VH-VL binders against o97563. Designs and how they scored, part 3

Target 1, 195 residues: o97563
Amino acid sequence: CSCAPAHPQQHVCHSALAIRAKISSEKVVPASTDPADPQKMIRYEIKQIKMFKGFEKVNDIQYIYTPFDSSLCGVKLEANSQKRYLLTGQILSDGKVFVHLCNYIEPWENLSFLQRESLNHHYHLNCGCQITTCYAVPCTISAPNECLWTDWLLERKLYGYQAQHYVCMKHVDGSCSWYQGRLPLRKEFVDIIQP

## First folded at step 16 (VH-VL)

Design k3
Fold by OpenDDE, look of step 17:
Structure k3 (fold): chain C 195 residues (1-195), chain A 117 residues (1-117), chain B 109 residues (1-109)
Amino acid sequence: as target 1 above (195 residues)
Amino acid sequence: QMQLVQSGPEVKKPGTSVKVSCKASGFTFTSSAVQWVRQARGQRLEWIGWIIVDLGNTNYAQKFQERVTITRDMSTSTAYMELSSLRSEDTAVYYCARYDEGAFDYWGQGTMVTVSS
Amino acid sequence: EIVLTQSPGTLSLSPGERATLSCRASQSVDSYYLAWYQQKPGQAPRLLIYGASSRATGIPDRFSGSGSGTDFTLTISRLEPEDFAVYYCQQYYLSPPYTFGQGTKVEIK
């Protein structure tokens, strides 16, 4: 399983839903009703704690589905524990909530202050911004509504300082820039145009 | 299970400094913010300042800008408020409170600071 | 700074009666950043309502918050003996300071 790096904001924006939940149980189930289909899925029964995105698409989520095999980007979650997860995912055509390794899935306790606030007030409101991953220098924006994400370039890890402590926010003029959150409404914008 | 436990009462002379601690337990301290509030006897709550724990960013009320320092130790899950150049008017109960998702939902038990000659 | 003015200063009522407390802001405040606290003598404040209308965990349903813009209200539908205390509102909407109202004392008639 290979995933393209993406800022948590992009993950939320590109996902159908974002929720905080506990995992109650797990069960291996057929991927389809076709007996000839040998593919399996893991069905997790969850207790939804809060929904950040997806209100219009789904109500209370009881089950989420993931591929059985890790080679197919299946996700292993801890069932029968008090561990809380931030789960992002998609809704399949049959209405099933689907998650995989390329979704933004994190233990809730691992989220930063800004990430927690942003789930409620920032990420979903700034999906008009494009967060562009910088892989090499030079790295420049191609449009005013872009923010350059340099965690991979500078830290060589998926979620670095910008992923944890910055939001790409859209201005009135349509341009975007990084915001470092001091409580939700005090905006301190930082121009990060190059590493 | 979530709680903030503050340090004990302090008696100080004018002109000295006091440092009050606020130890957090039962929640992820690093993902929170902490505000400090004081209350003189029979008076209203007064906001002093706050700190975002993982960033260490602080803001203070203008009244305290020159005398207060709020810090945190993430390794011990403890927030601190230091007030210098103490005056008799600083005599009050000082509270810490944690912020999470739009609310200051847990408060310390308070620390009485008495400033007298 | 945003000034919060609470009214009345003192509210004298009997157990079983309805209490209505007002918190007026000097400028518009986003409801998400308006909270109500209860404080009893010798105790720390206790969060009652956050986001102007959301009850904190463990808070009885007789407590409710409402309002938007500059006018916010805390309502106690039916006062219990333990509800006689001082109530404060706080805003943390814009830049600091995150000010409190001066408080409303709910006392027994």
Scores: ipSAE 0.871, ipTM 0.923, lowest interface PAE 0.5, mean pLDDT 94
Fold by ESMFold2, look of step 17:
Structure k3 (fold): chain C 195 residues (1-195), chain A 117 residues (1-117), chain B 109 residues (1-109)
Amino acid sequence: as target 1 above (195 residues)
Amino acid sequence: QMQLVQSGPEVKKPGTSVKVSCKASGFTFTSSAVQWVRQARGQRLEWIGWIIVDLGNTNYAQKFQERVTITRDMSTSTAYMELSSLRSEDTAVYYCARYDEGAFDYWGQGTMVTVSS
Amino acid sequence: EIVLTQSPGTLSLSPGERATLSCRASQSVDSYYLAWYQQKPGQAPRLLIYGASSRATGIPDRFSGSGSGTDFTLTISRLEPEDFAVYYCQQYYLSPPYTFGQGTKVEIK
C-alpha cells in the first residue's frame, strides 16, 4: 500500500468527511453480496463525537468500512477502547463511509494545538490555497495562492513541523501563506511566504 | 475529566514577587493554551497573558510585559504565572483558564493575591 | 487593541422575562473568537457560549448567542432565579490582549 504525500490540510480539503470518533466494535463482513467474491471488509461501529466536515452528505455516522487486507490499504483501529481518532474518508455511492491507510487518521491525543484549532476553523475555510510538496531544492512557488510544504525536504518525514504547526491561509488579496500558532493576521496584512 | 486547581491565597509585600500555579488534570494539556486573567474587587476581568503549551509561545498584555512571566511544565501538566515588583493595585483574584478548540472551557478556582505593607 | 463595550450596565428583570445583553466591539471580530461567561460573586467565570453562538456543555438551551462583525448578543429566553449574575463577553481575535467587556449585571427587579 503506497500513498501520495499530503499535508493534513490537503487531506481535510480532499476528503468527503472529517470526524472525531471512538471505535466501539469491529466485524469482518463480505465486501459484496456475491457469495463467490472472497473479498472482505472490516466494519467498525463508531461513536461519533464531532463532525468537522461532511455535513452536506451525512449527519451522524454509525459505521465505517475499510478493506480487510492491509495490502489493499485496510486500516487497523483499536476497538472497544476510549481512544479517540481523527478520521478522514470518503462516502461511497451506496452511502457507506470508507476509510483506508492513505487517509489522514490519527489518535486525537497526538494532534497539536494548531491542528485541533484548524480542524474546527481553518482547514475547511482555506481549501482555495494550494500546498505543494518540496522534495529537493530548488523549490519555488508557481502561484500566489501556493504554500510550499518542506517537511520532507527539511526533516525527511511525512508529518513534520509544518504538518503539525502550520496552516496555509488565504489572505485578503487572494494570496496564501503559512500561519503558525495564532500569529497576527489582519485584513491589511502584507503576505509573508514562510518555510 | 479536565480540572484546573490553582495554588492557595498569597499575602505579599510591595516590591516582591508572586508565583501562582495552575495544575491541570487530563490528557489534553499539551495541545491546549492557558490564559491568565485577574479581577480586582468591583472591576472587570483583566487579561494578563497566555501560553500555547506545545510550542511554549507566550503573549502578554502590554501593561504586564515587563513584570509577568508565564511558564509551563509539561511533565506535571502545570502552568505558572509569576508577577514581580508587586504594587497594592495588583491585589486581585488571579484565574487560569484552558483554551482548546475555540473555547476557554476550564477555569481554575482563582487565587487571591493581596499586596499590602 | 479591541475594546468590548457591553450594554446595558445593569438589567433589572423578573424571573420568567427575556434578557437581551449586547457586546459591541471596536473592530470587527471573527465570531469564532467570541465567548460569553456568567460570573457569580466569589466564583470563577463560567463559559456559556463560544464561537458567538455555540452553547458550552451543560448550558441550558434558554441561553443563546448571536451576532457577527462588531455586534454580538446573549439572550436568556426565560430568566430563572439562578440566572441573576454578571455576564461578560471576551474576544480573542488576532493580536493580544484578549479583552473582556465591562460586564452586564442581571438583577432581580
Scores: ipSAE 0.667, ipTM 0.848, lowest interface PAE 1.5, mean pLDDT 88
Fold by ESMFold2, fold request of step 24:
Structure k3 (fold): chain C 195 residues (1-195), chain A 117 residues (1-117), chain B 109 residues (1-109)
Amino acid sequence: as target 1 above (195 residues)
Amino acid sequence: QMQLVQSGPEVKKPGTSVKVSCKASGFTFTSSAVQWVRQARGQRLEWIGWIIVDLGNTNYAQKFQERVTITRDMSTSTAYMELSSLRSEDTAVYYCARYDEGAFDYWGQGTMVTVSS
Amino acid sequence: EIVLTQSPGTLSLSPGERATLSCRASQSVDSYYLAWYQQKPGQAPRLLIYGASSRATGIPDRFSGSGSGTDFTLTISRLEPEDFAVYYCQQYYLSPPYTFGQGTKVEIK
């Protein structure tokens, strides 16, 4: 299972929903009613605590689904636990809420101050901004609404300092830039984006 | 549930310093911020400053900037506010409050600081 | 610095009446960063409303908040005996200081 890199903001913007939930139970179910389809899913029963984004205006999600096999991007979550998760996912044509390994799924306790703030007030308000992954230098802004995501370049990881502590915010003139709010901007990030 | 317990009352002489502690018990201290606010008898609440706990960043009201230091100790889940060069007008109840997800939802019980003579 | 001006300074009302408290900011405030508190003598402030309109956990539905820009309102639809207290608004938008209004005292007539 291979995932295209995406900043947490992109995950929220591209997902149908983003919620905080606990996992009550799990059950293996068929992927479809088609007897020729051998695939299985895991159905997780959840207790939704808060919704940050939902395109279908669903108020309370009871079940989420993921592929049974991790080679097909299935996700293992701790069931029957007090552990809270941030879950992002899609809604399938039959109305099922679907999550997989390439979604942004994290224990709630692992989220930073700015990620919690941004889930509530920044990510979903700024989906008009473009976030572009930098793999090598030179990496420069090609559009005014673009922010350069440098975690791979600087830290060789998907979710580095910029994923944890920055949001790409739209200004009144239509341009976008990285907003850290109350946190100082790292020098290495400034040097790359605005040399 | 998260609880903020502040250190006890202080009686201080002018020109000295006071350090008030704010002990958190709960599961989200490190991903939160803590503000410090004071209230003199019969007066409004006055914002002093705050700290963003995970990275230690602070901001202070200009009035206090040369006299206040806000710190935290993540191993004890405790925030501190130290005010130096005390004056009689610093006599007030000092509160800490925790910020998370748009709200200052937990407040300490308050610490009375009296600056006399 | 954003100055919050509350009005009236004092509301003298009877139980069962509707209370309307105003908080006006000297410049526009993103409503996400606007809160209302209740404070009784000898107690810490208690959060009532955050995000200008969201009730905090355990706050009765007779409390509601509204407004945007520079004008914000706290409404108590039917005053109960326990609601006679001082009410403060706070903003924590953009640059500090994160200021409070001077308070509105709601007292029994």
Scores: ipSAE 0.680, ipTM 0.851, lowest interface PAE 1.3, mean pLDDT 88
Fold by ESMFold2, fold request of step 24:
Structure k3 (fold): chain C 195 residues (1-195), chain A 117 residues (1-117), chain B 109 residues (1-109)
Amino acid sequence: as target 1 above (195 residues)
Amino acid sequence: QMQLVQSGPEVKKPGTSVKVSCKASGFTFTSSAVQWVRQARGQRLEWIGWIIVDLGNTNYAQKFQERVTITRDMSTSTAYMELSSLRSEDTAVYYCARYDEGAFDYWGQGTMVTVSS
Amino acid sequence: EIVLTQSPGTLSLSPGERATLSCRASQSVDSYYLAWYQQKPGQAPRLLIYGASSRATGIPDRFSGSGSGTDFTLTISRLEPEDFAVYYCQQYYLSPPYTFGQGTKVEIK
């Protein structure tokens, strides 16, 4: 199972939902009602603590589903635990909440200050911005609503400093730029944007 | 339980410095921000500054920019505020408060700082 | 600097009455960065409302917040004896300082 890189903001924007939850139990279930379908899912019973996105589609999520097989991007979550997770996912055509390995899933305690803030107030409000991954220099903006994601370039990491501490924010004029809360922009980001 | 415990009261002479501590327990200190606020007798609450704990970055009100330093020690889950060049106008109760997810939800008990000649 | 002006300065009411407290900002404030606190003598402020309208954990339903832009309101639907205190609003939007209003004292008539 291989995942296309996406900034946490892109994950939230592309997902139907984003929640904080604990996992209370797990059960292996059939993937469909079709007896000829041998596919299995793991159904996690959850206790939802907070919903950040998805209010228009669901009220309270009791169950989430993931493929049983890791080769189909199934994800293993720690059941019967006090561990809190950030979960992002989709809603399938039958109404099931579906998560997999390529969603943005993290222990809540691992999230930075800015990520917690942005889940509450920034990510979903700025989905009109484009976030473009930089793999090599030169890397320059090709549109005014574009932010350059440089973690791979600067750190050789999927989720580096920019993923943890920056939001691509849309301004009144339709342009976008990186925002680090109430902190100055790091010089390396400025140099890349203005090569 | 979740709480912030501040250091005890201080009596200081003008021109000296004071350092107030704010120890966190019962929640993740690293992912928080901590603000410092003071209140003179009968006056409104006055914002001094804050620190974003994981980055260590600070912002100060311009009035205090030249004489306040806010720091933290992540190993002890403690934030500090040091105010130098004290004046009688600095006599106040000093509070710390934890920020997370849009709210200053936990406040320290306050530290009385008295500046007199 | 964003100045918060609270009104009235003092609100004298009886238990059971409805209290309406105003906080007006000198410029527009994103509601996410607006909070209300209760403070009693010798105590630290107690968070009541954050995000202009969200009740903090453990705050009774009689407390509610509303408003946007420059005008924000705290409402106490039925005053209880323990609600007689000073109330402050705070904004923490954009540039410091993150100011407080001067307070509204709610006292027993």
Scores: ipSAE 0.720, ipTM 0.867, lowest interface PAE 1.1, mean pLDDT 89

Design k3
Fold by OpenDDE, fold request of step 24:
Structure k3 (fold): chain C 195 residues (1-195), chain A 117 residues (1-117), chain B 109 residues (1-109)
Amino acid sequence: as target 1 above (195 residues)
Amino acid sequence: QMQLVQSGPEVKKPGTSVKVSCKASGFTFTSSAVQWVRQARGQRLEWIGWIIVDLGNTNYAQKFQERVTITRDMSTSTAYMELSSLRSEDTAVYYCARYDEGAFDYWGQGTMVTVSS
Amino acid sequence: EIVLTQSPGTLSLSPGERATLSCRASQSVDSYYLAWYQQKPGQAPRLLIYGASSRATGIPDRFSGSGSGTDFTLTISRLEPEDFAVYYCQQYYLSPPYTFGQGTKVEIK
């Protein structure tokens, strides 16, 4: 399984849902009702603590599904633990919540101050910005609504300093730029951030 | 389970400094911010400043810009407020409070600082 | 700085009555960054409402917050004896200072 690196903001924006949850239990289940289909899934029973995104699509989530095999980007979560996770994922056509290795999934305690803040008030409000991952030099902006994400390039880290401490915010003029988030929103962002 | 425990009462002379501690437990201190607020007897709450724990960024009210220093020790999950050049007007109860997800939801029990000659 | 003005200064009511407290900001405040606190004598402030309208954990449903822009309201639908205290609003929007209102004292009539 290989994933294209993405900023946490992009993950949230491209996901159908984002929640904080504990994992209660896990069970291996068939991927389909077809007996000829040998594919398996892991069904996690979860205790949803908070929803950050997806309110209009799903209520309280009881189960999440992931591929059984790591080759199919299956995610292994610690069940029967007090550990809290941030989970992002998609909703399948049959209504199942689906998560995989390429989703933004992190232990809650590993999130930075700004990430926690942004899950609640920044990420989903700035999905109009395009965060471009820089893989090589040169890496240039092609549109005013773009932010360049350089963690992979400069730190060789999937979630480095920019992922932890910056949000790409849209300005009144439609352009986007990195916000360090050490303070509440700047005045120039008010018109864009406030719905 | 989550709590902030502040250091004990202080009695100080004018011109000296006081450093109040605020020890956090029961939550991820490094992912939070901490504000300091004081309240003189019978008076309103007064904001002093705050610190973003993971980066150590601070901001202070203008009134305290030259006299206050807020710090944190992530290894001990403790925030500090040091106020120098103490005056009698600084006599108050000082509170710390943690910020997480848009709210200052947990407060310390308060530390009484008395400044008298 | 953003100045928060609370009204009234004192609210004298009886148990069971409805209390309405106002917090007006000198400029528009994102509701996400507006909170209400309760403080009793000799105690630290306790968070009641955050995000202008969200009840903190353990806060009874008789407490509710509303408002946006410059006008915010804390409502206690039916006052209980333990609700007689001083209430503060705080904003932490934009740049510091994260100012408090001057407080409203809810006292027994």
Scores: ipSAE 0.905, ipTM 0.950, lowest interface PAE 0.5, mean pLDDT 94
Fold by OpenDDE, fold request of step 24:
Structure k3 (fold): chain C 195 residues (1-195), chain A 117 residues (1-117), chain B 109 residues (1-109)
Amino acid sequence: as target 1 above (195 residues)
Amino acid sequence: QMQLVQSGPEVKKPGTSVKVSCKASGFTFTSSAVQWVRQARGQRLEWIGWIIVDLGNTNYAQKFQERVTITRDMSTSTAYMELSSLRSEDTAVYYCARYDEGAFDYWGQGTMVTVSS
Amino acid sequence: EIVLTQSPGTLSLSPGERATLSCRASQSVDSYYLAWYQQKPGQAPRLLIYGASSRATGIPDRFSGSGSGTDFTLTISRLEPEDFAVYYCQQYYLSPPYTFGQGTKVEIK
């Protein structure tokens, strides 16, 4: 399984849902009702703590599904623990909530101050911005609503300093720029789109 | 379960410094911010400053810019506020409060600082 | 800086009555960054409302917050004896300082 690196904000924006949850239990289930289909999935029973995205699509998520096999990007979560996860994922055509290794999934305690803040107030409000992953030099924007993410290029790390401490925010003119999570919003950011 | 426990009361002479501690427990300290607020007897709450814990960035009210230093020790989950050049007007109860997910939701019990000659 | 002005300064009411407290900002504040606190004598402030309208954990539903822009309101639908205290609003929207209002004292008539 290989995934394209993406900024956490981009993950949230491209996901159908984002939640904080505990994992209660796990069960191996058939991937389909077709007896000829040997594929299996892991069904996790979860306790949803908070929803950051997906209010209009789903409520009170009880189960999430992931491929059983890691080769199919199945994710292993720690069940029967007090561990809290940030989970992002999609909703399948049959209504099942689906997560895999390429989704942004992190222990809640691993999130930075700005990431926790942004899940609540920044990420979902700035999905009009495109965050482009820089893989090589030169890396340049192609549109005003684009931010360049350089963690992979500069740090050779999937989630580096920029992923932890920056948000790409959209201005009233449609352009986007990085907001540094080091300081509260300044006057210069008043023109940022607000709810 | 989540709480902030501050250091005990202080009695100081004018011109000296005081350092108040605020120990956090029950939550991920490194993912939070901490503000310091004081309140003189019978007076309103007064914002002093705050610190973003994981980065250590601080901001202070203009009134305290030259006299206050807010720090944190992530290894002990403790925030500190040091106020120098103490004056009688600095006599107040000092509070710390943690910020998480849009709110200063937990406050310390307060530390009384008395400045008298 | 953003100045928060609370009104009235003192609100004298009886138990069971409705209390309406105002907090006006000198400029527009994102509601996400507006909070209300309750403080009783000798105690630390207690968070009541955050995000202008969200009740903090353990806060009774008789407390509610509303408003946007420059005008925010804390409402206590039916005052209980334990609700007589001083109430502060705070904003932490733009650059510091994260100012407080001057407070409204809710006292028993």
Scores: ipSAE 0.905, ipTM 0.952, lowest interface PAE 0.5, mean pLDDT 94
Fold by ESMFold2, fold request of step 19:
Parts: structure tokens; C-alpha cells; sequence
Structure k3 (fold): chain C 195 residues (1-195), chain A 117 residues (1-117), chain B 109 residues (1-109)
């Protein structure tokens, strides 16, 4: 299982839902009603604590589904625990909530100040911005609504400083730039992003 | 139980400094911000500044910029506010409050600071 | 700096009456960053409303908030004896300072 890199904002914008929940239990179930289909899923029973996105399609989520096999991007979550998770995912045509390893799934305790703030007030308001991964210098934006995601370039990791502490924010003129909430930008990122 | 517990009352002379502590328990301190607010007897609430705990970044009201320092110790889940060059008009109750997800939902009990000769 | 002006300064009412408190900002404030507090003598402020309209945990549904832009309202639909206190609004939008209004005292008639 391999995943295209995406900033947490992209995950929220591209997912049908984003919630905070605890995992109550798990059960292995068939993937379909087709008796010839050998595929299995894990059904997690959850207790939804808060919904950040998905209000248009579902009210209160009781179950989420993921492939049983890790080769099909199944995700393992700690059941019967006080651990709270941020879950992002999709809603299937039959109404089932589907999550996999390539979604943004994190223990809530591991989220930064800005990630928590942005789940509540920034990510969903800024889905008109485009976030483009920068792998090497020079990076060239192709549109005014584009932010260059440099965590891989500068830190050699998927979720670096921009993933944890920045939102790509849309301005009144329709352009986008990185914004650290109400904090000044770090000078290093200002020199690259706003030359 | 989620709470903020502040250090005890202080009596200070003009020109000295005071450091008030604000110890958090029952919630994730490192993903919070903490504001400091004061209130003189019978007066409105006055914002002093705040700190975003995980980044350590601070902002202060201009009135206090040259005299206040807000810090934190993540190992003890404690925020601090130090106010220097104290004057008699700094006599007030000082409060800390934690910010998370759009709200200042937990407030310390307040610390009375009295500045007199 | 965003100045918050509350009105009235004092509101004298009887238990059971409806109280309407106003908070006006000197410039537009994103509602997410607008809160209301109750404060009784000798106590810290208590959060009532955040995000202009969301009730904090444990706050009775007789408290409601509304408004956007520059005009925000706290309503207490049916005053109880414990509701006689001073009420403050706070904004924490954009650049500091994150100011409070001067307060509205709700007192028993």
C-alpha cells in the first residue's frame, strides 16, 4: 500500500467527512454479499465525539469500515480504548463510512494547536486553495490560489512543520498563501514563500 | 478533572517584578494556548497577552510589551506571566485561561497582586 | 485594535424576564472569535458562549448568542436568581490585543 502525499488540509478538503471519535469494538465482516468474493473488512464500532465535516450526508456515525488486508490499505485502530482519533474518510454508495491507510488518521492527542484550530475553522473554509508538493528547488506556482508544500524539500518528511502548523488560506483577492493562524510566519518560510 | 490552578497572592513594592504561575491538569496542555487577563477592583477585564504552548510564540498588548514575559514549561504543564517594573496601577487580580478549539473554556481562580510602598 | 462597546451598562430586571445584551465591535469580527462570559463578585469569568452562538459545556439553554460582523447579542430567555451578574464579551480576531467589552451588569429590580 502506497499513498500519494497530501497535506492535512487536502485530506480534509478531499474527504467526505472528518470526525473525532473513540473506537469501541471491532469485527471482521464480509466485504460484499457476493459469496464468491473472499475479501474481508474490519467494521469498527465508534463513539462520535465531534464532526468537523460531513453534516450534509450523515448525522451520527456508529460504524466505520476498512479493508482487512493491509495490502489493500486497511488501517488498524486501537479498539476498546479511551484513545480519541481524528478520522477522515469517504461515504460509500450504500452509506457505509470507509477509511483506509491513505486517509489522514491521527490520535487526537498528537494534533498541534493549529491543526485543532484548523479542523474547527480553517481547513474547510479554504478548500478553494491548491496545495502543491515541492520536491526540489526551484518550485513554480501555476496559479495565484496555490501554496507550495515544502516539508519534503526542507525536512525530508511527509508531515513536517507546514503540515503541523500552517494552513493555506484564501484571501479576499482570491489568492492563497500560507498562514500560521494569528502567529507571524517563520522567517525561513517567508523567504521561500514570499520572496 | 480539568483545571487551572494559579499561585497565591503577592504583595510587591514598586519597581520590582512578579511571576504568577498557572498549572494545568486534566487536558492536553501542549496543544493549547493560555491567555493572561487582569482586573483591577471594580474595573473591566484587561487583556495582557497569551502564549501558544506548542510553538512557544507569544503576543502581548502594546501597553505591556516592554514589561511582560509569558512563558511555559511543558514538562510541568505550567504557564507563567512575569510583569516587571511594577507600579501601583498594576494592583489587580490576574487570571489565566486556556484556549482550545475556539474557546477560553477554563479559567484559573485568579491571583491578587498588590503593589504598594 | 478592535474596541467592543456593550450596552446597556446596567440592566435592571426581575426574575423571569428576558434580558438582551448587546456587544458592538469597531470593525468586523469573524464570529468564531467572539465569546460571552458571566462574572460574579470574587470569581473568575465563566464562559457562556463561544463562536458567537455556541453554548459552552454545562450552560443552560436559556442562554443564547447571535449576531455577526459588528453586532452581537446575548439573550437570557428567562432570568433566574443566579443570573444576576456582570456579562462581558471578548473578541480574539486577527491581531492582538484580544479585547473585552466594558461589561453589562444585570441586576435585580
Amino acid sequence: as target 1 above (195 residues)
Amino acid sequence: QMQLVQSGPEVKKPGTSVKVSCKASGFTFTSSAVQWVRQARGQRLEWIGWIIVDLGNTNYAQKFQERVTITRDMSTSTAYMELSSLRSEDTAVYYCARYDEGAFDYWGQGTMVTVSS
Amino acid sequence: EIVLTQSPGTLSLSPGERATLSCRASQSVDSYYLAWYQQKPGQAPRLLIYGASSRATGIPDRFSGSGSGTDFTLTISRLEPEDFAVYYCQQYYLSPPYTFGQGTKVEIK
Scores: ipSAE 0.713, ipTM 0.868, lowest interface PAE 1.3, mean pLDDT 89
Fold by OpenDDE, look of step 18:
Structure k3 (fold): chain C 195 residues (1-195), chain A 117 residues (1-117), chain B 109 residues (1-109)
Amino acid sequence: as target 1 above (195 residues)
Amino acid sequence: QMQLVQSGPEVKKPGTSVKVSCKASGFTFTSSAVQWVRQARGQRLEWIGWIIVDLGNTNYAQKFQERVTITRDMSTSTAYMELSSLRSEDTAVYYCARYDEGAFDYWGQGTMVTVSS
Amino acid sequence: EIVLTQSPGTLSLSPGERATLSCRASQSVDSYYLAWYQQKPGQAPRLLIYGASSRATGIPDRFSGSGSGTDFTLTISRLEPEDFAVYYCQQYYLSPPYTFGQGTKVEIK
């Protein structure tokens, strides 16, 4: 399984839902009702603590599904513990909530101040911004509503400094820029032309 | 159980400094912010400043800009408020409060600081 | 800075009555960043309402918050004896300072 790096804001914006939850139990289940289908899923029973996104689509989620095999981007969560997770995912056509390794899934305790704030207020309000991952220099914006994400480029991390401490915020003129959320709004990052 | 426990009462002379501590427990301190508020006897709550813990960024009310320093020690989950050049008018109960998910939901018990000659 | 003005200064009521407290901001405040606190003598403030209308954990249903823009209201539907205290509103919208109102004292009539 391979996933393209994405900023947490982008993950949230591209997900059907975002919740904080505990994992109560896990069970291996068939992927479908077709006996000829050998595919398996892990069904996690969850206790939803809070929903940040997806109110209009689903409420009070009891189960989430993930591929059984890690090769298919299955996610292993700690069941029967007090560990809280931020879970993002999709809703399948049959109504099941689906999560995989490429979704933004993090222990709640690992989230930064701004990330926690942003889940409640900032991320969903700024989905009109495009966050572009920089893989090499030069890395330049192609549209005014674009923010350049340099964590991978500079830190070789999925979630580095920008992921932890910045939000790509949309201005009234439609342009976007990096801000530190609860701090005074100021543009922090510009196009990267030189290393 | 989430709580903030502040240091004990202080008696200070004018012109000196006081440093109040606020120790957090029961939650992820690094993912929070902490504000400091004071209240003189019979007076309203007065905002002093705050710190975002993981970044260490601070902002102070204009009134205290030159005299207050708010810091944090993530290793001990403790926030600090130091006020220098103390005056009698600084006599008050000082509170810390943690910020998480849009609210200052937990407060310390308060620290009485008395400034007198 | 954003100035919060609470009214009335003192509200004298009897147990069982409805209390309505006002908090007016000098400029528009995002509701997400407006909170109400209760403070009893000798105690630290206690969060009642955050996000202008969300009750904090453990806060009874008789407390409710409403409002947007510059006008916010804390309502106590039926006053209990333990509700007689001073109430403060606070805004922490955008840039500091995160100012408080001057408080409203709810006292027994």
Scores: ipSAE 0.877, ipTM 0.927, lowest interface PAE 0.5, mean pLDDT 94

